# Ledger of designs, part 11: VHH binders against Rho GTPase-activating protein gacQ (gacQ)

Target 1, 189 residues: Rho GTPase-activating protein gacQ (gacQ), of Dictyostelium discoideum (Social amoeba) (q54sl6r67to255)
Amino acid sequence: GSLPFLFEEELPTILVQTIDYLQLFGLQTPGIFRENGSLASIQSYRSLYDNDKPVNFPPHEAHVVASLLKAYLRELKVPLCTFEHYDMFIACESIADEKVKVELLKKVIAHLPPFNRKVMKYIFSFLQKVVENSNVNKMTPDALSIVFLPTILRPQANTDLEILQFTVEDSKSTKTLMSSILLNYDEIF

## First folded at step 4 (VHH)

Design s32 (from h05 with F104Y Y105E D107L W109G G110S Y111W T112G; framework vhh_8ghr_2)
Fold by ESMFold2-Fast, scan of step 4:
Structure s32 (fold): chain B 189 residues (1-189), chain A 126 residues (1-126)
Amino acid sequence: as target 1 above (189 residues)
Amino acid sequence: EVQLVESGGGLVQPGGSLRLSCAASGFNIEDSYAIGWVRRAPGKGEELVARIYPYSGSTSYADSVKGRFTISADISKNTAYLQMNSLRVEDTAVYYCARGPDYYEELSGSWGFDYWGQGTLVTVSS
């Protein structure tokens, strides 16, 4: 077995289970999505999902569960934001007028496949709760742009090095994308 | 603007100790950025020696230095440190302080560092 893909009718089980867990146990965790959990534990859970086996997360594994969610999103064959729309998302960062930027973000997101929009809406609703707890968890919209945005927004590339170089450079220049989407969630979705 | 400045390198005998400092300016190290120490010996590849998340104190180390090196951070001074004990000849390298996003979970031994210091030379010889 393989991890479920975003084109399924229902939200993927791994997405729902990880986010449900993180809302209960992860929102007060310093460095959530920034720090790695145990690699062995992450790989163990990935194997369970790949083989369609039951998964139960203990209360004190927030970093493992967050890393698992990021790995799932990063390893999708086509990223959540899609390859086709990558340049449009990056272009939104350079728009100085916030109202124009939000209008363009709304249009770009509206042009995503319907299931991708459904998943993105679900994820960003959760990320708003993460940011609401940033005084404790230290994850601001800027921090999420650096560590989380690259899991869903990446260009087409043939090598891991190319992917890493592009995502690192673009993450630094796209700090305001996460903030603009989160602050204007109701208008965009 | 964003700068990382290393200090504390030098010549030391095998078995000796050195403490490297990395002073950050233009950003706060507590703001969810990892700080790492990467070394490069002449003719050899780069090795991520140690990493810290200053806001939580979480640390990780390369197997080659576990038990000998300790990474730490002082948020009030916006500075990270690498305490190097029981130094060996093979620890001879230029040591760089780096800030970066965390890609280590998937790309083992690799790091998406976005800013680097100038490096400080550590020479371990008799």
Scores: ipSAE 0.011, ipTM 0.338, lowest interface PAE 9.0, mean pLDDT 81

Design s33 (from h05, 13 letters changed; framework vhh_8ghr_2)
Fold by ESMFold2-Fast, scan of step 4:
Structure s33 (fold): chain B 189 residues (1-189), chain A 126 residues (1-126)
Amino acid sequence: as target 1 above (189 residues)
Amino acid sequence: EVQLVESGGGLVQPGGSLRLSCAASGFNIEDSYAIGWVRRAPGKGEELVARIYPYSGSTSYADSVKGRFTISADISKNTAYLQMNSLRVEDTAVYYCARSGPDYTYEDSWGYFDYWGQGTLVTVSS
């Protein structure tokens, strides 16, 4: 099996295993998703998933597992938010009225492919639990907008450098987008 | 205020050497996931030529420059370097220093560069 595509009816194994682990061991970890884990450990786990080998995460590797989840999402050939809906997500960030912004976000997300919506709903449900523990883990919705949103939202381009430059530039202006989705989860999903 | 400032570019003859410097301010290079050098030649696409992981000292190189270029970082000076030896006409390009975010893995083909320098021109000709 190949990890870079979202075509299955079932949630991907790497997604379920990383999130299950993080709900048990990561929710009270300061700087979860902000701090990077051991690079050697991340590479080791990626190799196991790429070769369909069994994976067992030991306790106290929350930063490694969080980094693995982010790497998986960022490496998808078509990002979770898709290329065709990129401009609409960026347009949502420009809306000053929160109610209007949420209505547009709800419509854009409703138009995603069904499997992408299912994956996004699952991930954002988990991220709400992260935010519920922000007094301990220090990860607010705004913090998650900075460190997590770029893993799922990028424009279509023909060169690696062009995609990275566009993603970086837009992420500087989209830091409230994740916050709006998380705080209005029940309205949007 | 995060900044990366390149220096050391210029004109050099084939077979010559140049050392590019990338001075960082507003952050510590040691805290970065990686620092890379990306080049763009006239009429060619972008190429990541070298990357260093300051926390471990590990390095990686594009096949086109492997054995000729060496990337390094001086944590005390908060500066990264690209030592370019045995230069060829095809090494002519604008060279950019870029910071990779701390949340990206070594083997990601789409490494997240969150800050870029202005670029420095390297011309290799007789």
Scores: ipSAE 0.000, ipTM 0.162, lowest interface PAE 11.4, mean pLDDT 79

Design s34 (framework vhh_8ghr_2)
Fold by ESMFold2-Fast, scan of step 4:
Structure s34 (fold): chain B 189 residues (1-189), chain A 125 residues (1-125)
Amino acid sequence: as target 1 above (189 residues)
Amino acid sequence: EVQLVESGGGLVQPGGSLRLSCAASGFNIEDSYAIGWVRRAPGKGEELVARIYPYSGSTSYADSVKGRFTISADISKNTAYLQMNSLRVEDTAVYYCARPDYTYEDSWGYTFDYWGQGTLVTVSS
């Protein structure tokens, strides 16, 4: 559509507000992104964002806010990592040489649309902070590969069942992707 | 490799109590994402009655059992428990201990990848 490389685009409000909240209140929350928040609360906040209403997250809603962030990313018509690049990300998992793997990850991410790269850079900076607090929150790179990576990396499919089958099968083959991206964040982004 | 073994089921009268145990082997409960208790009554579908996140101690319950059932985990014994109080005839079911699969979020929940064999709870007068 528009020439995005010629324009400054802001990060989506829901992305900034959820991540800001989680950095303040979520990093010490055991099972962040693993435990589900209240569906009613999540739907209430989604309604506020959908109707451009002000959103203020009260204290002690880290699981609700984390679930809202995951839902937002999962419901994007085109996932953050894109459908086009899915097979390339999956292929990176099978690379035994870490340096070759990181170079391929850097190349794949560099080929993403500029706005997607900006969003991914922002999200992964936040996920590094989550992992730094894994002693308390129990969210290692492996855990994030299981519960978070599927919200941004999924294949193109016609049914929810097909998405589930691909996600379950490929989550086992993407176990080290989060570790490789997070550990090599400065080289990749 | 991964196994969940239930025990503690039986016949009780309405208003009685039972404690179910779920012994885990092949993994440490503290390293699992969650442990849940799912029941299936004759002619009914599956109902997740209680869930615990052993690393945090956080718990959740179905509306049908809130205030009557308590789920807990003993990390040292690698065992989860379901304390069932004020039992009703409608609580009659096979109770399964299950470990959820967090690879996909389905309708704001997760599927279960490992199930125990179940233990029968019968509440009758």
Scores: ipSAE 0.011, ipTM 0.329, lowest interface PAE 9.4, mean pLDDT 80

Design s37 (from h05 with F104H D107S Y111E; framework vhh_8ghr_2)
Fold by ESMFold2-Fast, scan of step 4:
Formats: structure tokens, C-alpha cells, sequence
Structure s37 (fold): chain B 189 residues (1-189), chain A 126 residues (1-126)
């Protein structure tokens, strides 16, 4: 009965094109994902994607392309980590035993929708390369927990103030999540 | 332990100037984080007025303060500053220094900050 196997959806074009660019041109950029690119340029590229127009990133746009990737992820109607699993991810930070923490992270990620897991695996493979270049780009796993994790992990909230309150409190309690996931990438994915 | 301590607030007349200071401890502003100045006035939401990435010197300002306010950082003192010139009654607010781990360009989401100072009151009144 469960045959045939379902074919997975293709990765979004904006995700593939931004990450491909950043892998080639962004890994040696100090403060990548930390510094915002030109707002006008970000909005221009976003408009091209929204209207299914071709996009070519010129040289020296690493901050713009990184900001575009973060904006894309942040604007998803349901965040990559989902609203349903938010409390579970936050709970992982409080676990003192690293082995227990990693096992719980593996289980939480395994329970994400298959397409979300595929996207997350792709993104975190790229973020490992960012961290491998942290001596130049200054982006450690802890720094990525602060500047990148909020784009994919956010609570369901009714007001801007609630979003800000949750983000402030939870960013303090999620500082080591990125480190745990990236250092244990092969075990988790 | 990460701490941000503000100083320099007070009462000034319209057209006056103030310089706010934000002393950081427990991290190096040059290497690790962005620093922002966020203000909150009674009956209004939070407004990011200025931000700086000290290691690059990159800065941005809200339209309401462009040309009047200047953000800067002294890496040797691990301190950020907000120089406020040509102050207006509308600038009356509590000003917070914040470590900005993330910057969101859409105003509906605001800035993501992980540590805040205690705030310093700026009153612009005749």
C-alpha cells in the first residue's frame, strides 16, 4: 500500500540563488548576516522575485543578498521551524546535558514537515560553511543564533509588542541552539 | 555578564543638544555586536533612531532624526554615543541603548535586541 513514493517539492528559487551566491562570494565577508544591506537594493530584488522576473546578483552585494535571504525566511507565513514546534525548540536550550539536548533537537526536527526538514538541512549545511570561515567573517554559531535563528524560529503572536517581548526573552535562551545543531549536523540530519 | 549602561539624558530647550553614552561590558562592541538607540515616548511604539556596527563603521538613522543625530563608537572605551543636535519637543522620550543581534528593515517587526540598558530620559521643553 504506501507505494509509490511521493516526489518532494523543489527548493524555492530565491533560497537556492541567494545561498549559491553567498557560498561563492559571501563566506569571507565580515559581519555576513549581521550587517544589513541597502534597503533599496533588497526591495528591488524582492520585487523581481515577487513578479517572477530573472534575478542576477552583481559583485559586492553579499550584505544585500544575505539580507534578502533573511527577509524571505522572516516573511514566511509559517516560520521554517513552525509555530507548532516553537516551545519544544525553546525547551532544548534549558537542557544541561548536551547529549540529551541533541537527541531532543533531532526528534523535534524529525517531526517537522518533510519539506521544512529539507529546507532546514539545506540552510544549515550552508551555515556550517559560514561558521568554518568565522576567523574572517566573525560569525560564530552563537552569533548566528542571535542574528539568523529569529528568521526561522518565532512564536505565534497577536501584536508587534508581543513579538518583540518574546524575541528579546527567547534570544537570551536560544544562544546555544545554533551551536548544538551545527556541531551535530550529521547526527541531526 | 553582558551589560549596557546609559548616561547623558536630561532636560533641554528646543534647539539644544545632548550626547548620550552607552558603556558596554561583558562583550566587545567592535567584534561581536551591533549597537542601537531605541526610544519610547508615552502613547507611542518603539522607534529605532540609530544603529552602528562598530567594527565596520556602518550606520543608519530613522528619517525623523537624519541630519540631526549622529551615532558613533569608541572601540578603545567599548562605548557607543548618540550626539543629538537641534532637538525638538517630539524627541522627548526614554532612550535605550540596545545590543542589536538582528536588524529588520520592515517597521512592523522592528529590531531584534537581546540586551537593553536601563534607559535615560530626554525631555525637550521650554
Amino acid sequence: as target 1 above (189 residues)
Amino acid sequence: EVQLVESGGGLVQPGGSLRLSCAASGFNIEDSYAIGWVRRAPGKGEELVARIYPYSGSTSYADSVKGRFTISADISKNTAYLQMNSLRVEDTAVYYCARGPDYHYESSWGETFDYWGQGTLVTVSS
Scores: ipSAE 0.000, ipTM 0.248, lowest interface PAE 11.0, mean pLDDT 79

Design s38 (from h05 with Y103L F104Y T112E; framework vhh_8ghr_2)
Fold by ESMFold2-Fast, scan of step 4:
Structure s38 (fold): chain B 189 residues (1-189), chain A 126 residues (1-126)
Amino acid sequence: as target 1 above (189 residues)
Amino acid sequence: EVQLVESGGGLVQPGGSLRLSCAASGFNIEDSYAIGWVRRAPGKGEELVARIYPYSGSTSYADSVKGRFTISADISKNTAYLQMNSLRVEDTAVYYCARGPDLYYEDSWGYEFDYWGQGTLVTVSS
C-alpha cells in the first residue's frame, strides 16, 4: 500500500478530473467508453491539458470525457501495465484455475512500479462503479475488456500495422482479465 | 466462433456505386459490437472509412468519404453494409469489415479490432 508521506507523485490532474466527472455524470450513460465522443472536443480538451490551461467539463459530455480518458491512457509512452509485464498479463488469461489466476495477477500487479499500481488501483475502483451500473450503461466486465483494457495493456510495437496485428490476436485471449481483476479487486490491490 | 464475411466488391467506373455486405456469424450484431469498414489502398496505410454501433444506430465517417458512403446494419440478417456512391479512382482499395469497439479516425489505436473479415477488392477504373 502507498502511504501519503511515501508519495513521490500525485495522481495526474487529467485522470482525477475525468474520473470525478464520470462518477458524477457518466455512470448512467449507455455505451460509456464504447461510443466515441466528438474528436474535435477531445482534441480541444487535450490541448488545454497539454498547455496547462484550466479545464471545466460542462454537463452532458460523458462520451467526450470518457474518450479523453481512454486517449490519455492509450497515448502514454509506456502503458499503465508496462511493456515489461505484457507477457505475464497475457499468460494469466490461460490459467483455468481462478484462484491460481488471481494469485498470479496479484503478483504481476505487485511488481508494477508503485505509481503505476496506485493509478491502476484508482482506475479499477472507478471501473467497478461502471460495472455496478451495467443495467443502465450496458458496460459489463467483458465489454470493458474489449473497449478499455487495450488502453492500459498493449504490446511493444513500432508501426500501426504491428499494433493492429497484436490487438487482433491478443484481444481474443484477454477477455477474462478485466472480469478477474474487477471481481477480485480487494484481493489484488 | 466469430466470423465476418465480406461480399460485393468488384470493378466499377468512376461515378458509379457499389454496396459491400458484411455477414456476421458467431455473435449477434445488435447485441453489442461496433462494426467498422477499414480500407487499404496499394502503397497507402489503413484508413477507417465508416463505423456503426448497431445497438444505438450511431454512425461516423472519414472526411474522405463523408456524404458519399453510408454505413448501415440489418439486425434481422445479422449483416452490416457499406453503400458507396460517387466512387473515385482513389477509393480503389481492399475493404475489410472489422468488429471493434473503440474506433478513432486519427489514432492508430482507433483500430482496436478483435475480428476481421478476409477483405474484398474494390477497383474504380475506366
Scores: ipSAE 0.013, ipTM 0.351, lowest interface PAE 7.4, mean pLDDT 81

Design s39 (from h05 with F104Q Y105W W109Y Y111L; framework vhh_8ghr_2)
Fold by ESMFold2-Fast, scan of step 4:
Formats: sequence, C-alpha cells, structure tokens
Structure s39 (fold): chain B 189 residues (1-189), chain A 126 residues (1-126)
Amino acid sequence: as target 1 above (189 residues)
Amino acid sequence: EVQLVESGGGLVQPGGSLRLSCAASGFNIEDSYAIGWVRRAPGKGEELVARIYPYSGSTSYADSVKGRFTISADISKNTAYLQMNSLRVEDTAVYYCARGPDYQWEDSYGLTFDYWGQGTLVTVSS
C-alpha cells in the first residue's frame, strides 16, 4: 500500500478508525504498541480493509488494533518519513543542542510530502495522548522510539545484509527522536 | 556490542525439565525491549515459544507450550530464562534467545527481532 498524493484527500479509513478506537479504549492498556494482538484477528481486519468492507472493533482488542495500525504503517511502499529524508532524520539524533535539533526536525518534517506531513501530525497528536497516560500504559517517548518509530522510519536497502547493518547502526541513532518530536509537537507541526 | 548468550540446553528424558538462560550484554533488557525464545526443529519453520516484556513482566506463550513453559526475566542480572517442564519428544529443537524492539510474530510479515543468540540444542529422548 501507498499514501494518497493530494493533500485534500481524506485520511485513510484504517488510520482514523484504529486511532479513534485506541483513544477511547487503548490509552490505559499496559504495553500498548509493545504487546501484539492475535495474528488471525489482524489478518481478518486487514482483509476487510483491503476489500473495502465495514470494520467494527469489538471490546478488549486494544493490542490487536494497535498491531493493525503498526502493520498498516510498516506495509507502506514508501514509509511515512520517506526514504529521501531518512538520512536527515538520523542526523537529527546526533545534535546535542535540543533547540538546534528541534529546528532541524521542523525543517525536515516541513519538507515531507504534504499528505505525509498531514498523517504524521495526526499520528503524533495521538501519540502525545499515549505518553500522557504512561503512568498506566508504561509507554514513554523512549519506548515509542523503540517499538513505533521503526514502522514509519526505515532506510532504503537492496540486500538483507544492508537492511541488517542499517537496523543495527540506526537503532542507536533513533532513541531520542520520538521524545524530541513529541515534547516539541507545537513547535514542529 | 549487543550480545545474547544462551545456556542450559542438553539431553533430557520425556517428562523431564530444563531451564534455559539468556545472558544479555551491551544493553539493558528492561529498556523497552521484548525478549523471546524461538525454536527451530529439522524441517520446520521458526516458532516463537515464549515472549516477555521485562519492563512490565507481561508474558505470552505458543499454544503448544502453554502450562508447561514459563518465561521470566531478572533485571538485576540482565538475564532472561525459559523454564521448560513436562518436556515432550516434539519439543526437541534448537532454542534461540532473541531481542525484539517489537514482536510482530502475529503479523503476516513475521517476527521482528534485531539480535539473536547462537542457539542451544534441546534433545528430548529416552
């Protein structure tokens, strides 16, 4: 799957419905986005969305719905943060001065395709609510950098070895990105 | 360097018990990483046997081992364990300890693990 190219297109139904559900039922779920839901349930919902069928999430499926959202984002042909801007996001991690780091993040995000920026703004608004409930759900910005950020930020690579090398090197280089973006949301978006 | 080192494998009779250990170095297991035990038997694909989130203590198990295996983590020793009870011949496999930033074994895209141990052989035979 791919994101729409026109800014005026509506947010993807799967994105809106998963986030709406998680805001109502998932914010106080320990380990949300970290613990997986049932594969059978995830595959079932994916099939419904792929065939434009109505989806209704039953109670107590927060882990399934969170896993579905992550799967949707990971499946995008071009990740939300794009391949083109990958090196710039990674470079932001190395900046020791928080003010300079935030200014660079703001510029990188401003250069994303308009629809990608629209989606990112929507997702990070939701992730702020997740972090606000971290006393219950245990998901800090650092935890989201580890379990969520890889679904939207990945390098373009041609071989398994290149993917592995980038994953090993860049997992060290993304630890504070989520924290910087979430804590400076109003400045960046 | 991030490293996971397994120990505790060996030969055991059906109905016996073994405890596998996974010693982590180069990172803290409590820092938002999932730790899992994945096994592979000849001719079979990989099966995620058990998973723990050390920060919360939350665990999950494959249906094939529920009630028999227990995964645990000792944060102070930076070590994860798999206690295997009531072992069966079909539990014979190489057992790997793996660190995952995210467990997507229930996802059609497969498991998301970034570091693996070398594996330890468990043989259940008379």
Scores: ipSAE 0.006, ipTM 0.293, lowest interface PAE 9.8, mean pLDDT 81

Design s40 (from h05 with Y103I F104Y Y105W D107S S108G W109S; framework vhh_8ghr_2)
Fold by ESMFold2-Fast, scan of step 4:
Structure s40 (fold): chain B 189 residues (1-189), chain A 126 residues (1-126)
Amino acid sequence: as target 1 above (189 residues)
Amino acid sequence: EVQLVESGGGLVQPGGSLRLSCAASGFNIEDSYAIGWVRRAPGKGEELVARIYPYSGSTSYADSVKGRFTISADISKNTAYLQMNSLRVEDTAVYYCARGPDIYWESGSGYTFDYWGQGTLVTVSS
């Protein structure tokens, strides 16, 4: 039990609560999304969400809450960017012309299911705030491409091990993808 | 200083067994999201053969080793293990222990893990 699918009409409670917390308390946290919180605490919160129990995040748990958000997104049965559009997102990485790249990104994101677009818009609005505080938190778009992008963009595979094996063997950096989306947020969304 | 140190490799005959150990220092294994075993056969690329989430005990295996290999973790000893049974000539490789903090990409290396051991050689031969 975790929430394996995105809600069709309302933003998921875990998404809203984690992002709300991180916007208030996490933006100045060095290594946010890169450093892990206590795994026991993360599992405790996951169990509360899986059982529809109330969740209240105490102070000084930014790494736990960030890790919880990443775990939630990673464990969706279909990633936020979808399996269907994976190849198109990866193709965008190879485009040297920024205008062509942004136009393709805008088109592929526009073609996502409406609810996935809504969730992605919400998440990337938050990630812009993370990047705006990179002087303190050290999380640049490049860093987010390494630690955050894989939670929402992954190839179709039957197991976690196959996903990890694919990333070992199919090896283009996605650094420019996160940067292009975040810097062109208003044009894309 | 974060370190992973492998041991237990060696020469074994086809059908035999070996147990590899991965001793962690500089962090608590129960706080890592994943510990994996990656092998590299001579002249071949990397293959992820098994992973464990030490806190939950959740495990996953490559199809090539499923039913023959068992990954486990001992929190009290801060050590992960790979029990290898019914070994085949094609299992011959250097075996690496790696820590994965739930990250699928590693900048500049082509690997998905943030810390790696030095590797231990397993040779399966008559």
Scores: ipSAE 0.013, ipTM 0.297, lowest interface PAE 7.5, mean pLDDT 80

Design t01 (from h05 with S32T; framework vhh_8ghr_2)
Fold by ESMFold2-Fast, scan of step 4:
Structure t01 (fold): chain B 189 residues (1-189), chain A 126 residues (1-126)
Amino acid sequence: as target 1 above (189 residues)
Amino acid sequence: EVQLVESGGGLVQPGGSLRLSCAASGFNIEDTYAIGWVRRAPGKGEELVARIYPYSGSTSYADSVKGRFTISADISKNTAYLQMNSLRVEDTAVYYCARGPDYFYEDSWGYTFDYWGQGTLVTVSS
C-alpha cells in the first residue's frame, strides 16, 4: 500500500491500482511513461497512499498515474531488481549471443527474492501490452529501457542526487535489456 | 557527437515576438529525447519554460508563459522552436535548449537534462 513498499506477499495496492488504470486508460496515450504528469497531482496521490486513504483516478490522468507508478518503484528502499544483482543485470547488456544473454537473464531473475520476481512478472506482463500499442503510444522496448528500467534497476548510492546522475549513464548501458526480457518473457518467467 | 545549437535571440520591444530555434545533431529528436527550453535571468534561478516530446507532439508550459509561448518541433529538420509572443520585460533572460531523457522530473528537473546548448540572450526593452 504505502510508499515506500515493503514487499508483502500480496501485490501492493498502489501497483495494482495504477496498472489496472493504465490498462484501461493509458495504453493509447502517446508518450506514456516518458512524459511526466503534474508534480502537484503526483504528490497529492502519494500523500493519500502514504496515509492509507482511498484513491480514485479520473479518466484523463494517464501521465499522472504512470508517473506515480514510476515514483513508487524508484522510491523503494531496495529496487525491484535489487542492489545485489545490479552488476549481473548490467553484464547481460554486453553479451553478444542472444541465447546466452537470455539464459543469464533467466538465471539472475530466478535468484531474485520470490516476491520481487512475482512483482516483476506482473509489471513486465503489463509492459508487453504497452509495447503492443507502440504504433499509437510510441513506447518501444528501447524507449522503456530509457524511461522505465531505471526505476527498477539502479546501483547503490549514498544520496538521491547520485542516483539521478548515475541513472542517465546507466540507461545508456542497458539499452537492449528491456527488449530481451519482453521478447523472451515466457522463457524468463 | 551530440550537439544543440540555439539561434533567434535578440532585442525586442515589449509586446513583440521572437522565435528561437534549436538545431539538434548526433541524435533524432523524434525517436528518443524530449526537448526543453530553460531560461536564466541575471540574479535569478533557472526556470523550465516549455517542454516538448517530439515523437508525440505533447507539450507543457510554465504558468508564467502559458498562452504566450508555443514550443514545436520539425522532425524532418531535427529542430525545435520556441515561438514567443506578447513579450514582457520579465521575459529577459538567457534561453537554453536542452535534451532530456526526462527519467525523473521532480524539484530537481535539471538533473534529467544531459545535453545543453550554449544559450541565446533575449532582451525585452524599449
Scores: ipSAE 0.012, ipTM 0.389, lowest interface PAE 8.5, mean pLDDT 80

Design t05 (from h05 with N28T; framework vhh_8ghr_2)
Fold by ESMFold2-Fast, scan of step 4:
Structure t05 (fold): chain B 189 residues (1-189), chain A 126 residues (1-126)
Amino acid sequence: as target 1 above (189 residues)
Amino acid sequence: EVQLVESGGGLVQPGGSLRLSCAASGFTIEDSYAIGWVRRAPGKGEELVARIYPYSGSTSYADSVKGRFTISADISKNTAYLQMNSLRVEDTAVYYCARGPDYFYEDSWGYTFDYWGQGTLVTVSS
């Protein structure tokens, strides 16, 4: 078959179901991705997905569903942005010229595996809708840089504390990356 | 520099009360994604006892402390509190104030909090 077909996979069920729910019910939820839902509910749904059991989200669980999406992304063995490209993403933050920053972001994202790019494009399209509703949900691109970016961008580390130290420290220094990606979505993807 | 400083620990008789305070500096508590109180006692694992989202006022509690402990935040004083009532011997632990930028998972303690206080000792004994 053709080369592009080798890199075309269906989006993961958990990704599609959580984002579909959040687009319908979560966009006007104050503190979406910032507040955690019930920890018991998050772990219950996670268990269902891990055991390939059917999942239906009832009404009024936006915080639970958003937390589940973040948990899914954070628990990937290799983060969505990959370990290989971590330093390149971090380097983008140091670039004062927004046009130069966007061009570098476009290049590093283009170098991600095709499936990772497809997933990232899908996620950032959704996050753009979250930001469009920031007057109600209070989630700006800067807020998403702090609470969401660490789920997909983290360095390779030996302990959970090292991961937390690096991702938290770097998320504070990379506060503008989410703004740059979301504002320039059509140029980057 | 981001710091969390606990106070209010001490020795108390069973059935007594203590109020722990967590003074935040270097950031505003209203901008925090969660403030939690985590305790650790020798021979026991770490336990999240209470959590608050300061911007909304939403709270949650471990089943072991529900109805006895109350978490609150005073935005104007940039301080979080844990009011502990009807204290039991098994509440004896070092209590840590912690800031969480995202989600809590009981099985992933230490990963979910970006800044921790130094801890304050609470001893419940006759």
Scores: ipSAE 0.013, ipTM 0.399, lowest interface PAE 7.1, mean pLDDT 80

Design t06 (from h05 with N28T E30S S32E; framework vhh_8ghr_2)
Fold by ESMFold2-Fast, scan of step 4:
Structure t06 (fold): chain B 189 residues (1-189), chain A 126 residues (1-126)
Amino acid sequence: as target 1 above (189 residues)
Amino acid sequence: EVQLVESGGGLVQPGGSLRLSCAASGFTISDEYAIGWVRRAPGKGEELVARIYPYSGSTSYADSVKGRFTISADISKNTAYLQMNSLRVEDTAVYYCARGPDYFYEDSWGYTFDYWGQGTLVTVSS
């Protein structure tokens, strides 16, 4: 076959560098992804990435690096889960039969653009490691539904306030999505 | 029913001290919540002055209060505190206790809190 079609796009540098750092230094950090790091440091690193400057994270900046990852995902013009599939993800929450719910989640994720699926698979593999360390870091699937899920799953809105309002409202109705995806990772991805 | 109840407000002279308390019920403050103190004065905007994550002890403060105010939590009493020292006339405001996580940048934080107390008035006057 055609050799160019064997290769997918590379994962974004900021995604790989932040997740690599967090796997080394962040998994045992209480409140990782929940607590903000220094805003000055976050802005400094954002500026380096925006200007294609090299970035090296020193030790003991797990909250800064986690905040940077969340900011990157939240600021994507189209969220990782896409606007088009938002209603389908929300519909999965209402399904009482876990087997049917997982089958629908597998189908909706399979319908995401290939690059989005690749990124989501990479991120959720990392989030499983976060949850495996929840006895130390206090980040359960429910906690990640509150603080992380809104960075990748949000409805279309015109302002940051509208996005925050939907995020707060939706966290009440999507609390089982993160646990369903993480628990059934091998079936879904 | 989730409730946050503030107490400890009142009248104090400049340079004085007050300790505000925020008693939480219907949830455990150490599990998955930030507790913040937000103040609002007539003619001024809303300001997040301090926050704590009780499970980790991590704290942050607005520049206007840093070094003067201390936020703390007592897990066994399910209560958060704001110790206010070296009070200034400019600290006069209604102080609200609020529960919620940080979803986004600190400048948007006032919109992320999901439960608020009734507020307690602090008046700093000679």
Scores: ipSAE 0.012, ipTM 0.397, lowest interface PAE 7.4, mean pLDDT 81

Design t10 (from h05 with N28D E30S A34D; framework vhh_8ghr_2)
Fold by ESMFold2-Fast, scan of step 4:
Structure t10 (fold): chain B 189 residues (1-189), chain A 126 residues (1-126)
Amino acid sequence: as target 1 above (189 residues)
Amino acid sequence: EVQLVESGGGLVQPGGSLRLSCAASGFDISDSYDIGWVRRAPGKGEELVARIYPYSGSTSYADSVKGRFTISADISKNTAYLQMNSLRVEDTAVYYCARGPDYFYEDSWGYTFDYWGQGTLVTVSS
């Protein structure tokens, strides 16, 4: 899939349904987004969404639903952060001065397509709730930088090998990006 | 069907080198999965030797192998590798390739695997 261009479009059903479920049932789940759900279950739900079939998540599927959300974001043809802005996001991570870093992050995010900004605001509002429950779920902003950020931020490449080569060089630069965005959510969004 | 197939094991003298390969099928290693190498010597528990997240290239190693072993991945071939240098008698074990949970990092408090290969025997002796 692809994201719409217009800000006034409704959020995708898969995004709303997965996040609604996770807010009710996932916030107290240890290792949420870090632990994998059943691959067979994830693929089954993907198939339902792909064929516009109704989806109802049964109880005790938090890891499956979290994995489904990550898979949906990872498989977008253009990642949420876009290819065009990849270098700027990586540059933000490397800035030592927190005020300068936040100012640049605010500017980069402001220049994203309007619908991407809408989706990112929605997702990061939810991720703040995940972090607020880190005493139980063990997911800190730094942990989310490791397990969640790669689903929305990747370089443009013609082959998987090129992606790996670029990300190996940049991997050290991405580890704390989520903490800067989440801690400064109200400043940035 | 998810499968991991190991190759490259064998007999080697102390101080020698071997490269193990792990060919994945039924999934892409560039997805958000860790690939790990776990070994078990007869009568001993399992030890996670090395781990890679192929998408980013992030790696971690057991203290027993740091500086001697290197884990890598070739996304175009959907294959992970373990380069073992300066081998010791104590490295003798069956080596398993395993797929970890959706992105598992070095700060992990536990380690679980979805799928395991069949194992390949590495014997280090004169």
Scores: ipSAE 0.000, ipTM 0.122, lowest interface PAE 14.0, mean pLDDT 79

